# Ledger of designs, part 31: VH-VL binders against q39962

Target 1, 193 residues: q39962
Amino acid sequence: DPTDGFTEVPLTEDNFVIQKPYDKPLNDRYSYKNGIRRLWVYENDKPFKVGSPTRPRTEIRIKGHDYSSGVWQFEGQVHVPEGTSGVTVMQVFGAVNKATALQLRVYNGDLKSYKSNSVATDIYNKWLRVNVIHKVGKGEITVFINGQQKLVVNDDGPAEHYFKCGVYAAPDGSSNYMESRWKNIKLYKSDNK
Below, E stands for the ipSAE of ESMFold2; O stands for the ipSAE of OpenDDE; V2 stands for 0.75 times the mean of E and O plus 0.25 times the DockQ between their complexes.

## First folded at step 8 (VH-VL; framework fv_ucenprubart)

Design f1 (at its last look DockQ between E and O 0.78; V2 from the best seeds 0.69)
Fold by OpenDDE, look of step 8:
Structure f1 (fold): chain C 193 residues (1-193), chain A 119 residues (1-119), chain B 108 residues (1-108)
Amino acid sequence: as target 1 above (193 residues)
Amino acid sequence: QVQLVQSGAEVKKPGASVKVSCKASGYTFTEYWYMAWVRQAPGQGLEWMGLIYPSSGSTWYAQKFQGRVTMTRDTSTSTVYMELSSLRSEDTAVYYCARGYYDEWMDYWGQGTLVTVSS
Amino acid sequence: EIVLTQSPDFQSVTPKEKVTITCQASQSIGDFLLWYQQKPDQSPKLLIKYASESYRGVPSRFSGSGSGTDFTLTINSLEAEDAATYYCQQYDYYPGLTFGGGTKVEIK
């Protein structure tokens, strides 16, 4: 199991900060019910901040555990409804050349690293366990789906890092409606890996 | 290693224009970054002037400087330019360029360029 | 625009003493508040992001707190090298990114 050798970092609701269109109330783009965090956004929504050039998003920003060293792991179960496409559902923020070290995106039911590396296929309407391990010292990110290693990539250099999940419209286009659901979001840390 | 290297000090007369350059290196210039310009008059605080998105060339200027400031970029040289026209004595300041993540903080700053406006 | 008001403008502090600097926003900016340190003849350096998160490489004696409109930068035990001017900056509203007026900290 990808969590072997890791220690869970206790999270509270204070660690879950929602980033959403700046002109929408929280409950218009986010809900937390029965342990499930539902995040959605529309193609024509406003960006996260006024004046931002970024595309629409509704994302959970894990706060309070930003890191620039060590070995950190994000775990969560994600459900992407059919029709959601051209969207980032999980990312590791922070890089030298890019804003993020990793983006897991959904395109027509396929989960990919950005636009290229396939991580999983036929993901719609089902829960997937997602584990992302970032070994900062090695500059390495490993992605696990349902406990199976699917991807190993290099991060994009040393930076300030944190994890995000939800929906963030891809720069090359997206479906009109974008949604992801998350449950059992956890954070792990290891000093020995 | 990320570096922002600015052009040298300038001395200008009132009414003239000044163009300061900021050469970026150590990262992908046209990625998800903005380049901001911040100035600081002698003995005064920091003042936001505006920003440019090198990827698109899109700009945003503080209202105070609209019509008088022009920010441009040259992707071939990874250089951003800030031109300020109709210079006044109160424009005397150190001008900084600073790189920032979209929607996030500015992490790297240039060394600053002193612009002196005097008759 | 969002106005940030820092207090005090100036402090003369004995080494090892605690330093407290405040920054008040004219409207709520959540936790989108930065603290910078600027030493004489140097460019500003980022100390704190998101109001309370230390930037990498920043000594542990520096800490930030607050949300909404009231923010505080604390230097738990002032070192001689901490003599500088400190600025808060909001990054919640891009068309009006603004800095506080600055707080100069000198060593007594």
Scores: ipSAE 0.818, ipTM 0.925, lowest interface PAE 0.8, mean pLDDT 95
Fold by ESMFold2, look of step 8:
Structure f1 (fold): chain C 193 residues (1-193), chain A 119 residues (1-119), chain B 108 residues (1-108)
Amino acid sequence: as target 1 above (193 residues)
Amino acid sequence: QVQLVQSGAEVKKPGASVKVSCKASGYTFTEYWYMAWVRQAPGQGLEWMGLIYPSSGSTWYAQKFQGRVTMTRDTSTSTVYMELSSLRSEDTAVYYCARGYYDEWMDYWGQGTLVTVSS
Amino acid sequence: EIVLTQSPDFQSVTPKEKVTITCQASQSIGDFLLWYQQKPDQSPKLLIKYASESYRGVPSRFSGSGSGTDFTLTINSLEAEDAATYYCQQYDYYPGLTFGGGTKVEIK
């Protein structure tokens, strides 16, 4: 199991900061009911900040555990409804050349690293367990889906990193409506490197 | 390795203009980065002047400098420029460029360029 | 533009004592506040991002707190090498990435 050798880092609601279109109240793009966080955005929504050239998002920014060393793991279960496409649902922020070390995007029911490396297919309308292990010292990110290793990529470091999940419109090809649902979001760090 | 290398010190008379360059290396200049300009007069604090997005060339200037500052970039040389016109003695300062992530902090700074404006 | 007011302008502090620097924003900036250290003849060095997230390589004696309009940088046991000027900067309101006026800290 991808969590073998890891210790859970406790999270409270204070660690779950929502970034959303700047002109929308929180409840217009986010809900947390029965243990499920629902995050959605429309293609023509405003960016997170006034004046930003970035595309629309409603994302959880995990606060309090930014890192630049060690071995860290994100875990969560994600559900993407059919019709959502052209969207990042999970990311590792921070890189030298471009802003992120990893983006997991959904295109037409397929989960990919950015627009290229396949991670999983036929993902709509079901819960997937996602684990992302970042070995900063090796510059390596490993992605697991339902406990199975699917992808190993380089992180393009060194940088400051943090985890995000939700919906963030991809550069092109976004559906009008984008939604992801998340539950059981956890953070781990390794006891050993 | 990321580096921002600025042009050398300049001495100017009041009413002139100055153009400071900032050459970027060690990263993808046009992807997801802004470049900000910050100045510091002798014995004074840091003052943000504006930023440019090298991808599009879009700029945002602090209100204080609107009408006197122009920021440009050359993507073929990975260089940004800051030009300040109608110089006054109060514009004597060290001028820094700094890159930042879209929506996030600045992570690398240039070495600074001293501009002296004297009669 | 958002105005950041730092206090105090200057402190002379006994080694190993606690330093507290405050920064007040003219409107809420959420957690989008940075703290910098600047030594003479050097570019500013980032200490704290996102109001409270320690930047890489920053000693544990430095910490940041606050949200909204009121923020604090704390050095919990001042070392001689910490003599510097400290600045807050907001990064919530683009294009106004404004700085506080600075706080000079000297060793007594």
Scores: ipSAE 0.766, ipTM 0.900, lowest interface PAE 1.5, mean pLDDT 93
ESMFold2 (binder alone), look of step 8: mean pLDDT 89; pTM 0.894
ESMFold2, look of step 18: ipSAE 0.708; ipTM 0.874
ESMFold2 (binder alone), look of step 18: mean pLDDT 89; pTM 0.896
OpenDDE, look of step 18: ipSAE 0.602; ipTM 0.867

Design f2 (at its last look DockQ between E and O 0.71; V2 from the best seeds 0.00; counts 0 for: pae E 4.4 > 2)
Fold by ESMFold2, look of step 8:
Structure f2 (fold): chain C 193 residues (1-193), chain A 119 residues (1-119), chain B 108 residues (1-108)
Amino acid sequence: as target 1 above (193 residues)
Amino acid sequence: QVQLVQSGAEVKKPGASVKVSCKASGYTFTEYWYMAWVRQAPGQGLEWMGLIYPSSGSTWYAQKFQGRVTMTRDTSTSTVYMELSSLRSEDTAVYYCARGYYDEWMDYWGQGTLVTVSS
Amino acid sequence: EIVLTQSPDFQSVTPKEKVTITCQASQSIGDFLLWYQQKPDQSPKLLIKYASESWRGVPSRFSGSGSGTDFTLTINSLEAEDAATYYCQQYDYYPDLTFGGGTKVEIK
């Protein structure tokens, strides 16, 4: 199991900061009911910040545990309804040459690293367990789906890093409506250096 | 490695304009980083002037500088420019460019450009 | 605009002693506060983000605390190389990213 050798880092609601279209109240794009966080956005929504050239998003920014060393792991269960496409659902933020070290995107029911490496297929309308391990000292990020390793990529450090999940419209090809649902979001740190 | 290299010192008379350049290297210039301008008068603190997004050319100016400042960029040379018009003696300062990610932090700064406004 | 008021303007401190610098915001900014160090004739360098989280490579003697309107930067044992001016900056009210007035720290 990808969490073997890891210690859970406790999270509270203060660690779950929602980034959303700047002109919308929170409940117009986000809900948290019965342990499930629903995040959605429309292609024509405003960006997170006034004047920003970035695309619309409704994302959880995990706050309070930014890292630049060590071995860290994100875990969560994601459900993407059919019709959502051209969207990032999970990110490792922080890189030298660009903003992120990893984006997991959904294109027509397939989960990919950016637009390239396949991670999983036929993902609509079911819960997937996602684990992402970042070994900063080795510059490596490993992605697991339902406990099975699917992808290893290099990061682009050195940088300050944090995890995000939700929906963030891709540069091109976004559906009009984008939604993801998340539950059991956890953060881990390895005791091994 | 990220570098921001600014143009050299300038001496101007009141009422003139100055245009300071900031050339970026070591990262993707048109990614979603902004370039900020911050100035520092002699013996004084840091003062926010505004920012530009090189990707779109969109700008935001602090209210104090509205109508006097113009920020532009040239994506072919990875260079940002800050132009300040109708110069006054209180505009004497070191002008810095700095790269930032819009809701987080500024991580790399240029070396600064001294602009002196005197008769 | 958000006004950040730093105190004191100036400190002359014996090596190895504790230095405390405060920054007060005119309205709540949560913990969206940065601390910078600026040495003479150099560009500012980031020390602390989110009021209390150390930037990469910053010595452990530097720490930050506070939230809302009242923030503190602490140097728990001053070293000679720490002689500099320190600035706070808020980043809650983007894109008006204002700075405090600065605190100059000198070795006595």
Scores: ipSAE 0.351, ipTM 0.757, lowest interface PAE 4.4, mean pLDDT 91
Fold by OpenDDE, look of step 8:
Structure f2 (fold): chain C 193 residues (1-193), chain A 119 residues (1-119), chain B 108 residues (1-108)
Amino acid sequence: as target 1 above (193 residues)
Amino acid sequence: QVQLVQSGAEVKKPGASVKVSCKASGYTFTEYWYMAWVRQAPGQGLEWMGLIYPSSGSTWYAQKFQGRVTMTRDTSTSTVYMELSSLRSEDTAVYYCARGYYDEWMDYWGQGTLVTVSS
Amino acid sequence: EIVLTQSPDFQSVTPKEKVTITCQASQSIGDFLLWYQQKPDQSPKLLIKYASESWRGVPSRFSGSGSGTDFTLTINSLEAEDAATYYCQQYDYYPDLTFGGGTKVEIK
């Protein structure tokens, strides 16, 4: 199991900060019911901040555990409804050449690292266990789906890092409606790996 | 390693224009970054002037400087320029360029460029 | 425009004493508040992000707190090298960024 050798970092609700279109109330783009966090956004929604050049998003920003060293792991179960495409559903924020070290994106039912490197296929309407391990010292990110290693990539240099998940419209285009659901979001840390 | 190297000090007359350059290196210039310009008059605080997105060339200026400031970039040289026209004595300041993540903080700063405006 | 008011403008502090700097926003900015340190003849350096998160490499004696309109930067035990001017900056209204007036901390 990807969590072997890791210690869970306790999270509270204060660690979950929602980023959403600046002109929409929270409940118009986010819900938290029965342990499930539902995040959605439309292609023509406003960005996170006024005047921002970024595409629309509704994302959970994990707060309080930003890191620039060590070994950190994000775990969560994600459900992407059919029709959601051209969207980032999980991010490792922070890099030298990019804003993020990793983006897991959904294109037509395939989960990919950015536009390439298929991670999983036929993911629609299913709960997937996602584990992302970031070994900062090695500059390495490993992605696990349902406990199986699917991808190993290099990060894009040392930076301040944190994890995000939800929906963030891809720069090359997206479906009109974008949604992801998340449950059992956890953080882990290891000093020995 | 990220570096921002600015052009040298300038001395200008009132009414003239000044163009300060900021050369970036150590990262992908046209990625998810903005370049902000912040100035500091002698003995005074920091004042945000505006920012440019090198990827698109889009700009966002502080209202105070609209119509008088022009920010541009040259992607071939990874250089951002800030031109301030109709200079006044009050424009005497050290001008900084600073890199930032979209929607986030400024993490790297240039060394500053002193612009002196005097008759 | 969001106005950030810092207090005090100046402090002369004995080494190892506690330093407290406040920054008040004209309206709520959540936790989108930064603290910068600027030493004489140097460029500003980022210290705190999101009001209370320390930037990498920042000594543990520096801490930030607050949310909404009232923010505080604390140096729990002032070192000689901490002589500098400190600025708060909001980025809630990005891309419109504004700075506080600054607080100069000198060693007594």
Scores: ipSAE 0.755, ipTM 0.910, lowest interface PAE 0.9, mean pLDDT 95
ESMFold2 (binder alone), look of step 8: mean pLDDT 90; pTM 0.906

Design f3 (at its last look DockQ between E and O 0.83; V2 from the best seeds 0.00; counts 0 for: loop humanness VL .298 < .304, pae E 3.0 > 2)
Fold by ESMFold2, look of step 8:
Structure f3 (fold): chain C 193 residues (1-193), chain A 119 residues (1-119), chain B 108 residues (1-108)
Amino acid sequence: as target 1 above (193 residues)
Amino acid sequence: QVQLVQSGAEVKKPGASVKVSCKASGYTFTEYWYMAWVRQAPGQGLEWMGLIYPSSGSTWYAQKFQGRVTMTRDTSTSTVYMELSSLRSEDTAVYYCARGYYDEWMDYWGQGTLVTVSS
Amino acid sequence: EIVLTQSPDFQSVTPKEKVTITCQASQSIGDFLLWYQQKPDQSPKLLIKYASESYRGVPSRFSGSGSGTDFTLTINSLEAEDAATYYCQQYDYYPDFTFGGGTKVEIK
């Protein structure tokens, strides 16, 4: 199991900061019911910050555990309804050349690293367990789906890192409506080098 | 290995213009990065001037500098420029460039360029 | 638009003592506040991002706190190398990322 050798880092609601279109009240793009966080955005929504040229998002930015060293793990379960496409649902922020070390995107029911490396297929309308391990000292990120290793990529560091999940419109090819649902979001750390 | 290297010190008379360059290396210049300009008069604090996105050339200037500042870029040389016109003695300052990701923090700064405006 | 007011303008502090610097925003900026250290003749160095997240390579004696309009930078046990001027900056109201006026910290 990908969590073997890791210690859970406790999270409270204070750690779950929602980034949303700046002109929308929170409940217009986010809900949290019975342990399930629903995050959605429309392609024509405003960016997160006034005046920003960035695309629309409704994302959880995990606060309090930004890192630049060590071995860290994100875990969560994601559900993407059919019709959502061209969207980032999970990311590791921080890189030297681009802003992110990893983006897990959904294109037409397939989960990919950016637009290229396949991680899983036929993912619509079901829950997937996602684990992402970042070994900063090796510059390495490993992605697990349902406990099975699917991908290993390089991180492009050194940088400041943090985890995000939700929906963030990709540069092109976004559906008009984008939604993801998340539950059981956890963070882990290891002493491994 | 990200590096921002600015042009050398300048001495100008009141009413002139100055153009400071900032050459970027060690990263992809035309990605989602902005380049900001910040100045600091002797013995004074840091003052935000504005920013440019090298990818599009789009600029945003602080209101205090509207009409006097122009920021441009040359993607073939990975260089941004800041030009300040109608100089006054109060414009004597060190001018810094700094990069950031879209609307996030600035992570790398240039070494600064001293501009002295005197009669 | 957003004015950041730092206090105090100046502190002279005995080594190993605690330093507290405040920054007040004229309206809420959420957690989008940065703290910088600047030593004479050097570019500013980022210490704290997102109000309370330590930047890489920053000693653990530096910490940030606050949200909304009231923010604090703390140096828990001042060392000689910490003599510098400290600035806050907001980055919520794009693209006018304004700075506070600065706080100079000297070793007594």
Scores: ipSAE 0.547, ipTM 0.839, lowest interface PAE 3.0, mean pLDDT 92
Fold by OpenDDE, look of step 8:
Formats: sequence, structure tokens, C-alpha cells
Structure f3 (fold): chain C 193 residues (1-193), chain A 119 residues (1-119), chain B 108 residues (1-108)
Amino acid sequence: as target 1 above (193 residues)
Amino acid sequence: QVQLVQSGAEVKKPGASVKVSCKASGYTFTEYWYMAWVRQAPGQGLEWMGLIYPSSGSTWYAQKFQGRVTMTRDTSTSTVYMELSSLRSEDTAVYYCARGYYDEWMDYWGQGTLVTVSS
Amino acid sequence: EIVLTQSPDFQSVTPKEKVTITCQASQSIGDFLLWYQQKPDQSPKLLIKYASESYRGVPSRFSGSGSGTDFTLTINSLEAEDAATYYCQQYDYYPDFTFGGGTKVEIK
């Protein structure tokens, strides 16, 4: 199991900060019911900051555990409804050459690292267990789906890092409606290198 | 490592223009970054001027400087330029370039360029 | 335009004392508030991001708090090297990532 050798970092609700279109109330783009966090956004929604040139998003920003060293792991179960495409559903923020070290994106039912590197296929309407391990010292990110290693990539340099999940419209285009559901979001940390 | 190196000090007359350069190195210049310009008059606070996205060349200027400031970039040399026209004595300041993540903070700053405007 | 008002403008503080600097926004900016430290003849350095997150390499004696319109930078135990001017900056509203007026902290 990818969590072997890791220690869970206790999270509270204060660690879950929602980034959403700046002109929409929270409940119009986010819900938390029965342990499930539902995040959605429309293609024509406003960005999360006024005047921002970025595409629309509704994302959970894990707060309080930003890191620049060590070994950290994000775990969560994600459900992407059919029709959601051209969207980032999980991010490792921070890099030297890019804004993010990793983006897991959904294109037509396939889960990919950015535009390439298939991670999983035929993911619609299913709960997937997602584990992302970031070994900062090694500059390495490993992605597990349902406990199986699917991807190993470089993080593109050390930076200020944190995890995000939800929906963020891809720069090359997206479906009109974008949604992801998350449950059992956890953070882990290891003292191992 | 990321470095921002700015051009040297300038002395200008009122009404003239000044063009300050900021050369970036140590990262992919045309990726998910903006380059901001911030100035500081002697003994005064920091003042936001605007930003440019080197990847696209798109600019966002503070309202105060609209019509008078022009930010450009040269991707071949990884250099950003800030030109301020119709200079006034009040424009005397140290001008900083600073790199930032899209929609996020500025993490690296240039060393600053002193621009003195005097008759 | 979002206006950030810092208080006080100036503080003279004895080493090891607690320093508190406030920044008030004219309207809510959530937690999109930065704190910078600027020493004489140097470029500003980022201390705090997202109102309360310490930036890499920042000593633990520095902390930030607040959300919405009221923010605070705290230096728990002032060191001599902390003599500087501190600025808050909002990065919620494009294109003006406006700064506060600054707070100069001197050592007694």
C-alpha cells in the first residue's frame, strides 16, 4: 500500500479552503454532504480572483501544511461524472519552471498527467483511490491509482508546495460543465527520504 | 537558481522616457509566470505598477500608470522591459522587477534600478 | 482599488519584545494577503503568504493571522536583524496588487 511507512497528518475543516469563482457564493459551486465534497464549475464562470486571466476553478486548497522539504502524500477518492473533460482534478502546486509540479487532468474519461502520460482510463462514474507521493529531496512524484503505481515523474524543481483538488478548467479547453467529487482526503508525511 | 538582473541606474529629464530591463535566468522564462514591476520612491513605500506574462506578452497595468507605462518582453533573451514615458520628478524611484506564479505571490526580485528624474 | 492601511507607521522596540503590525483592507480579500520584509538598500523579501503561511526559510518567530479585512503580522521575539520595514500586499484583485503603506520597525 502506498501509505506504508507514512504517518497520517491530522486534518480539520480549517485545512480545507475553497477557491471558487469570485462572483459566486460557495454553495453554488461547492457542497459537503455525507462525507462527499462536490466541486463544480462552468466554462464561462469567472476566475477565482477578480481580473485574473486564468480559467475558472472550484478547488480545495489544502491549507496549513505547505511544504518545501520532506516526503508528503496526498490521498483521496475521486469521482468524476461522465461529461467532465478538459479539467484538472488534482494538483501539486509549486515548481521552478512551472506553477505546478503535477496536474492530474481528465480528458474524455482518461486520467492523465497534464496532456500526456496516461494514468488511468475509463474513469467516469467511478470512485478512484488517488495517492500522490512527493519526495521533495529526490524531486520525484509518484501517482497511485487504486493502490497501483501508475506514474513517476520529476517535480521540476523545489518550491513552495501544497496540494489542491477539485476542478480547474484546462487551458486548451474544457466541457461546459465540470465536476469532481472527493471523499476521504488525507495527508501523510514520512521522514524517509 | 532563479535570478533577475536589472539594468543600471538612469538619470532623465522631465518629459523624457526611461526603459528598464530585467533579465531572467534559472527557470523557463515563458512558462506559468508573470513579471511584475514595483517601484519605491526615496523614503516611501512600495507601489505596484503592473505585470506582464512573458508567455503571451499580455500586460496588466495599474490604473495610475495606464497610458504612460509599457511592459514588453523578449523571449529570445529572457528579458522583460518596463518603459515609462512623460517622466516627472515624482517618478524618481527604485524600480523592481519581480517574478510571480500565475495568480500567486512574487518569489524572486531584481536588485532594483534607480531612476532619477530632475531638471 | 483595494486600499491597505497599515498600523502603526513606526515602532521602536526593545529586543525580545513582541511586535504586532496590522493591515486593514478596504474590502474583503479572503486570505490573499502577503507580508514582506525590506531592509535598507535591499529588495523586499516574502515572509508570509495566504495571510498565515510562513514562506520558506522564514524564522518561526514570524507569524501571520487574519482573514477578510483584518490582518496581523507578529514577531514573537524581536531580533536585532529584524529591523526593517514591513509591507502587506493583497493579491486578490487584478491588476492592482496594492501594498500597504509600510511599518518601520527599529530596535531600541
Scores: ipSAE 0.747, ipTM 0.908, lowest interface PAE 0.9, mean pLDDT 95
ESMFold2 (binder alone), look of step 8: mean pLDDT 90; pTM 0.912

Design f4 (at its last look DockQ between E and O 0.73; V2 from the best seeds 0.00; counts 0 for: pae E 3.4 > 2, grease 19.1 > 18.9)
Fold by ESMFold2, look of step 8:
Structure f4 (fold): chain C 193 residues (1-193), chain A 119 residues (1-119), chain B 108 residues (1-108)
Amino acid sequence: as target 1 above (193 residues)
Amino acid sequence: QVQLVQSGAEVKKPGASVKVSCKASGYTFTEYWYMAWVRQAPGQGLEWMGLIYPSSGSTWYAQKFQGRVTMTRDTSTSTVYMELSSLRSEDTAVYYCARGYYDEWMDYWGQGTLVTVSS
Amino acid sequence: EIVLTQSPDFQSVTPKEKVTITCQASQSIGDFLLWYQQKPDQSPKLLIKYASESYRGVPSRFSGSGSGTDFTLTINSLEAEDAATYYCQQYDYYSDLTFGGGTKVEIK
């Protein structure tokens, strides 16, 4: 299991910062009911910061555990409703020359690394367990779906990193409405033994 | 290594304008980073003036400077500019550019440009 | 407009002693508070984010604490290279940024 050799890092609601369209109150784009976080945007929504050229998002930015060394792991379960496409649902933020080291995007029911490497297919309307391990010393990020390793990529050098999940409209090809649902979001750090 | 190199010191008369440049290197200039401008009068603290997104040219100016400040960029030279008009003696300061870590904190700063306003 | 008030304005401290700097916000800002260090004739450098989270490469003798309106930067054992002015800054995705007035720390 991808969590073998890892110790859970406790999270509370204080660790979940919601980035949302700047002109919307929180509950217009986010809900947390019965252990399930629902995050959504429309293609024509505003960016999260006034004046920003970035696309619309409603994302959880995990706060309080930014890292630049060690071995860290994100875990969560994601559900993407049919009709959502052209959207990032999970990120490892921070790179030398770019904003991110990894984006997991949904295109027409397929989960991909950016627009390229397939990670999972036929993902609509079901829950997937997602684990992402970042070995900073090796510059490697490994993606697991339902406990099975699907992808290994390089992280693009030293930076301050953190994990994000939710919805962030991709540069092109976004559906009018984009939604993801998340539960059981956890953070792990590698044991030293 | 990320570097922000600013133009040299300037001496101006009241009522004039000044345009300070900030040349970026060591990263993709048009990636989703902002460039902020922060000034510091002699012996005083830091004052945020606003920011520009080099990718789009979009700007956000601090309320105090709206109407007097203009920020622009040239993507072919990886350079941002800050122009402050209708200068007064109290605008004498060191002007810094600083790169925003995405839309959060400022992680790299230029060396500063002294602008002196006196008659 | 959120006003940040730092104190003291200045302190002169014997090497190896503890330095405590405070920052008070005019209204609650949660933990959205940064600390910067500016050494003489240098540009500012980020030390602490989210009130208490150390930025990468920052020595462990620097720590931050607080939430709401009251925040503290601590240098547990002052080193010669720590002589600098320290600024708090609040940030918000939706409004202008503001800095505190600064606290100058000198070696006695």
Scores: ipSAE 0.461, ipTM 0.806, lowest interface PAE 3.4, mean pLDDT 91
Fold by OpenDDE, look of step 8:
Structure f4 (fold): chain C 193 residues (1-193), chain A 119 residues (1-119), chain B 108 residues (1-108)
Amino acid sequence: as target 1 above (193 residues)
Amino acid sequence: QVQLVQSGAEVKKPGASVKVSCKASGYTFTEYWYMAWVRQAPGQGLEWMGLIYPSSGSTWYAQKFQGRVTMTRDTSTSTVYMELSSLRSEDTAVYYCARGYYDEWMDYWGQGTLVTVSS
Amino acid sequence: EIVLTQSPDFQSVTPKEKVTITCQASQSIGDFLLWYQQKPDQSPKLLIKYASESYRGVPSRFSGSGSGTDFTLTINSLEAEDAATYYCQQYDYYSDLTFGGGTKVEIK
């Protein structure tokens, strides 16, 4: 199991900051019911901050555990409804050449690292267990789906990192409606890996 | 190693304009960072003037400076410019450029540019 | 516009003593509060983010606390190198970013 050798970092609701279109109330783009966090956004929504050139998003920004060293792991179960495409659903934020070290994107039911490197296929309407391990010292990110290693990539240089998940419209285009659901979001840390 | 290098000190007359440059290096200039301009009058505090997103050229100016400040960028040289017009003596200050960390805090700062406005 | 009021404006402190600086916001800003340090003839440096999170490389003697409208920067056991002016800054609202007036800390 990808969590072997890791210690869970306790999270509270204070660790979950929602980034959403700046002109929409929270409940118009986010819900938290029965342990499920539902995040959605439309193609023509405003960015998360006034003046931002970024595409629309509704994302959880895990706060309180930013890191620039060590080994950190994000775990969560994600459900992407059919029709959601051209969207980032998970990010390892922080990089030199990019805004993020990793983006897991959904294109037509396939989960990919950015626009390439297939991670999983036929993911629609299913709960997937996602584990992302970031070994900062090695500059390495490993992605696990349902406990199986699917991808190993290099991060994009030293930065201050944190994890995000939800929906963020891809730069090359997206479906009009974008949604992801998350449950059992956890954070782990290991000093010995 | 992120670096922001600003242009040299300026001396201007009231009513004139000044254009300060900030050259960025050590990171992807056209990514989702913003470049803010913050000034500091002698012996005074910090004052935010506005920001520009180098990726798009989109700007956000402080209300106080709207109509008087213009921020631009040259992606080919990774340089941001701040032009302040209709200068007054009160505009005498050290002007800083500062990179915004993905629309959050300002993590890297230029060395500052002293602009002196005097008759 | 959100106004941040810092207190005190100035304090002279003996090394190894505790320093406390406050920042009060005119309205609630949650924990979207930053602390910067500016040493003489230098550019500001980020110390604290989200009111209580230390930025990378910041010594452990620096800490921040507070939420809503009242915030505090604490230097536990002041070092000589900590002589500087400290500024709070809010980044919560979709409006002009604002700084506190600054607190100058000198070594007694």
Scores: ipSAE 0.294, ipTM 0.771, lowest interface PAE 2.5, mean pLDDT 93
ESMFold2 (binder alone), look of step 8: mean pLDDT 90; pTM 0.917

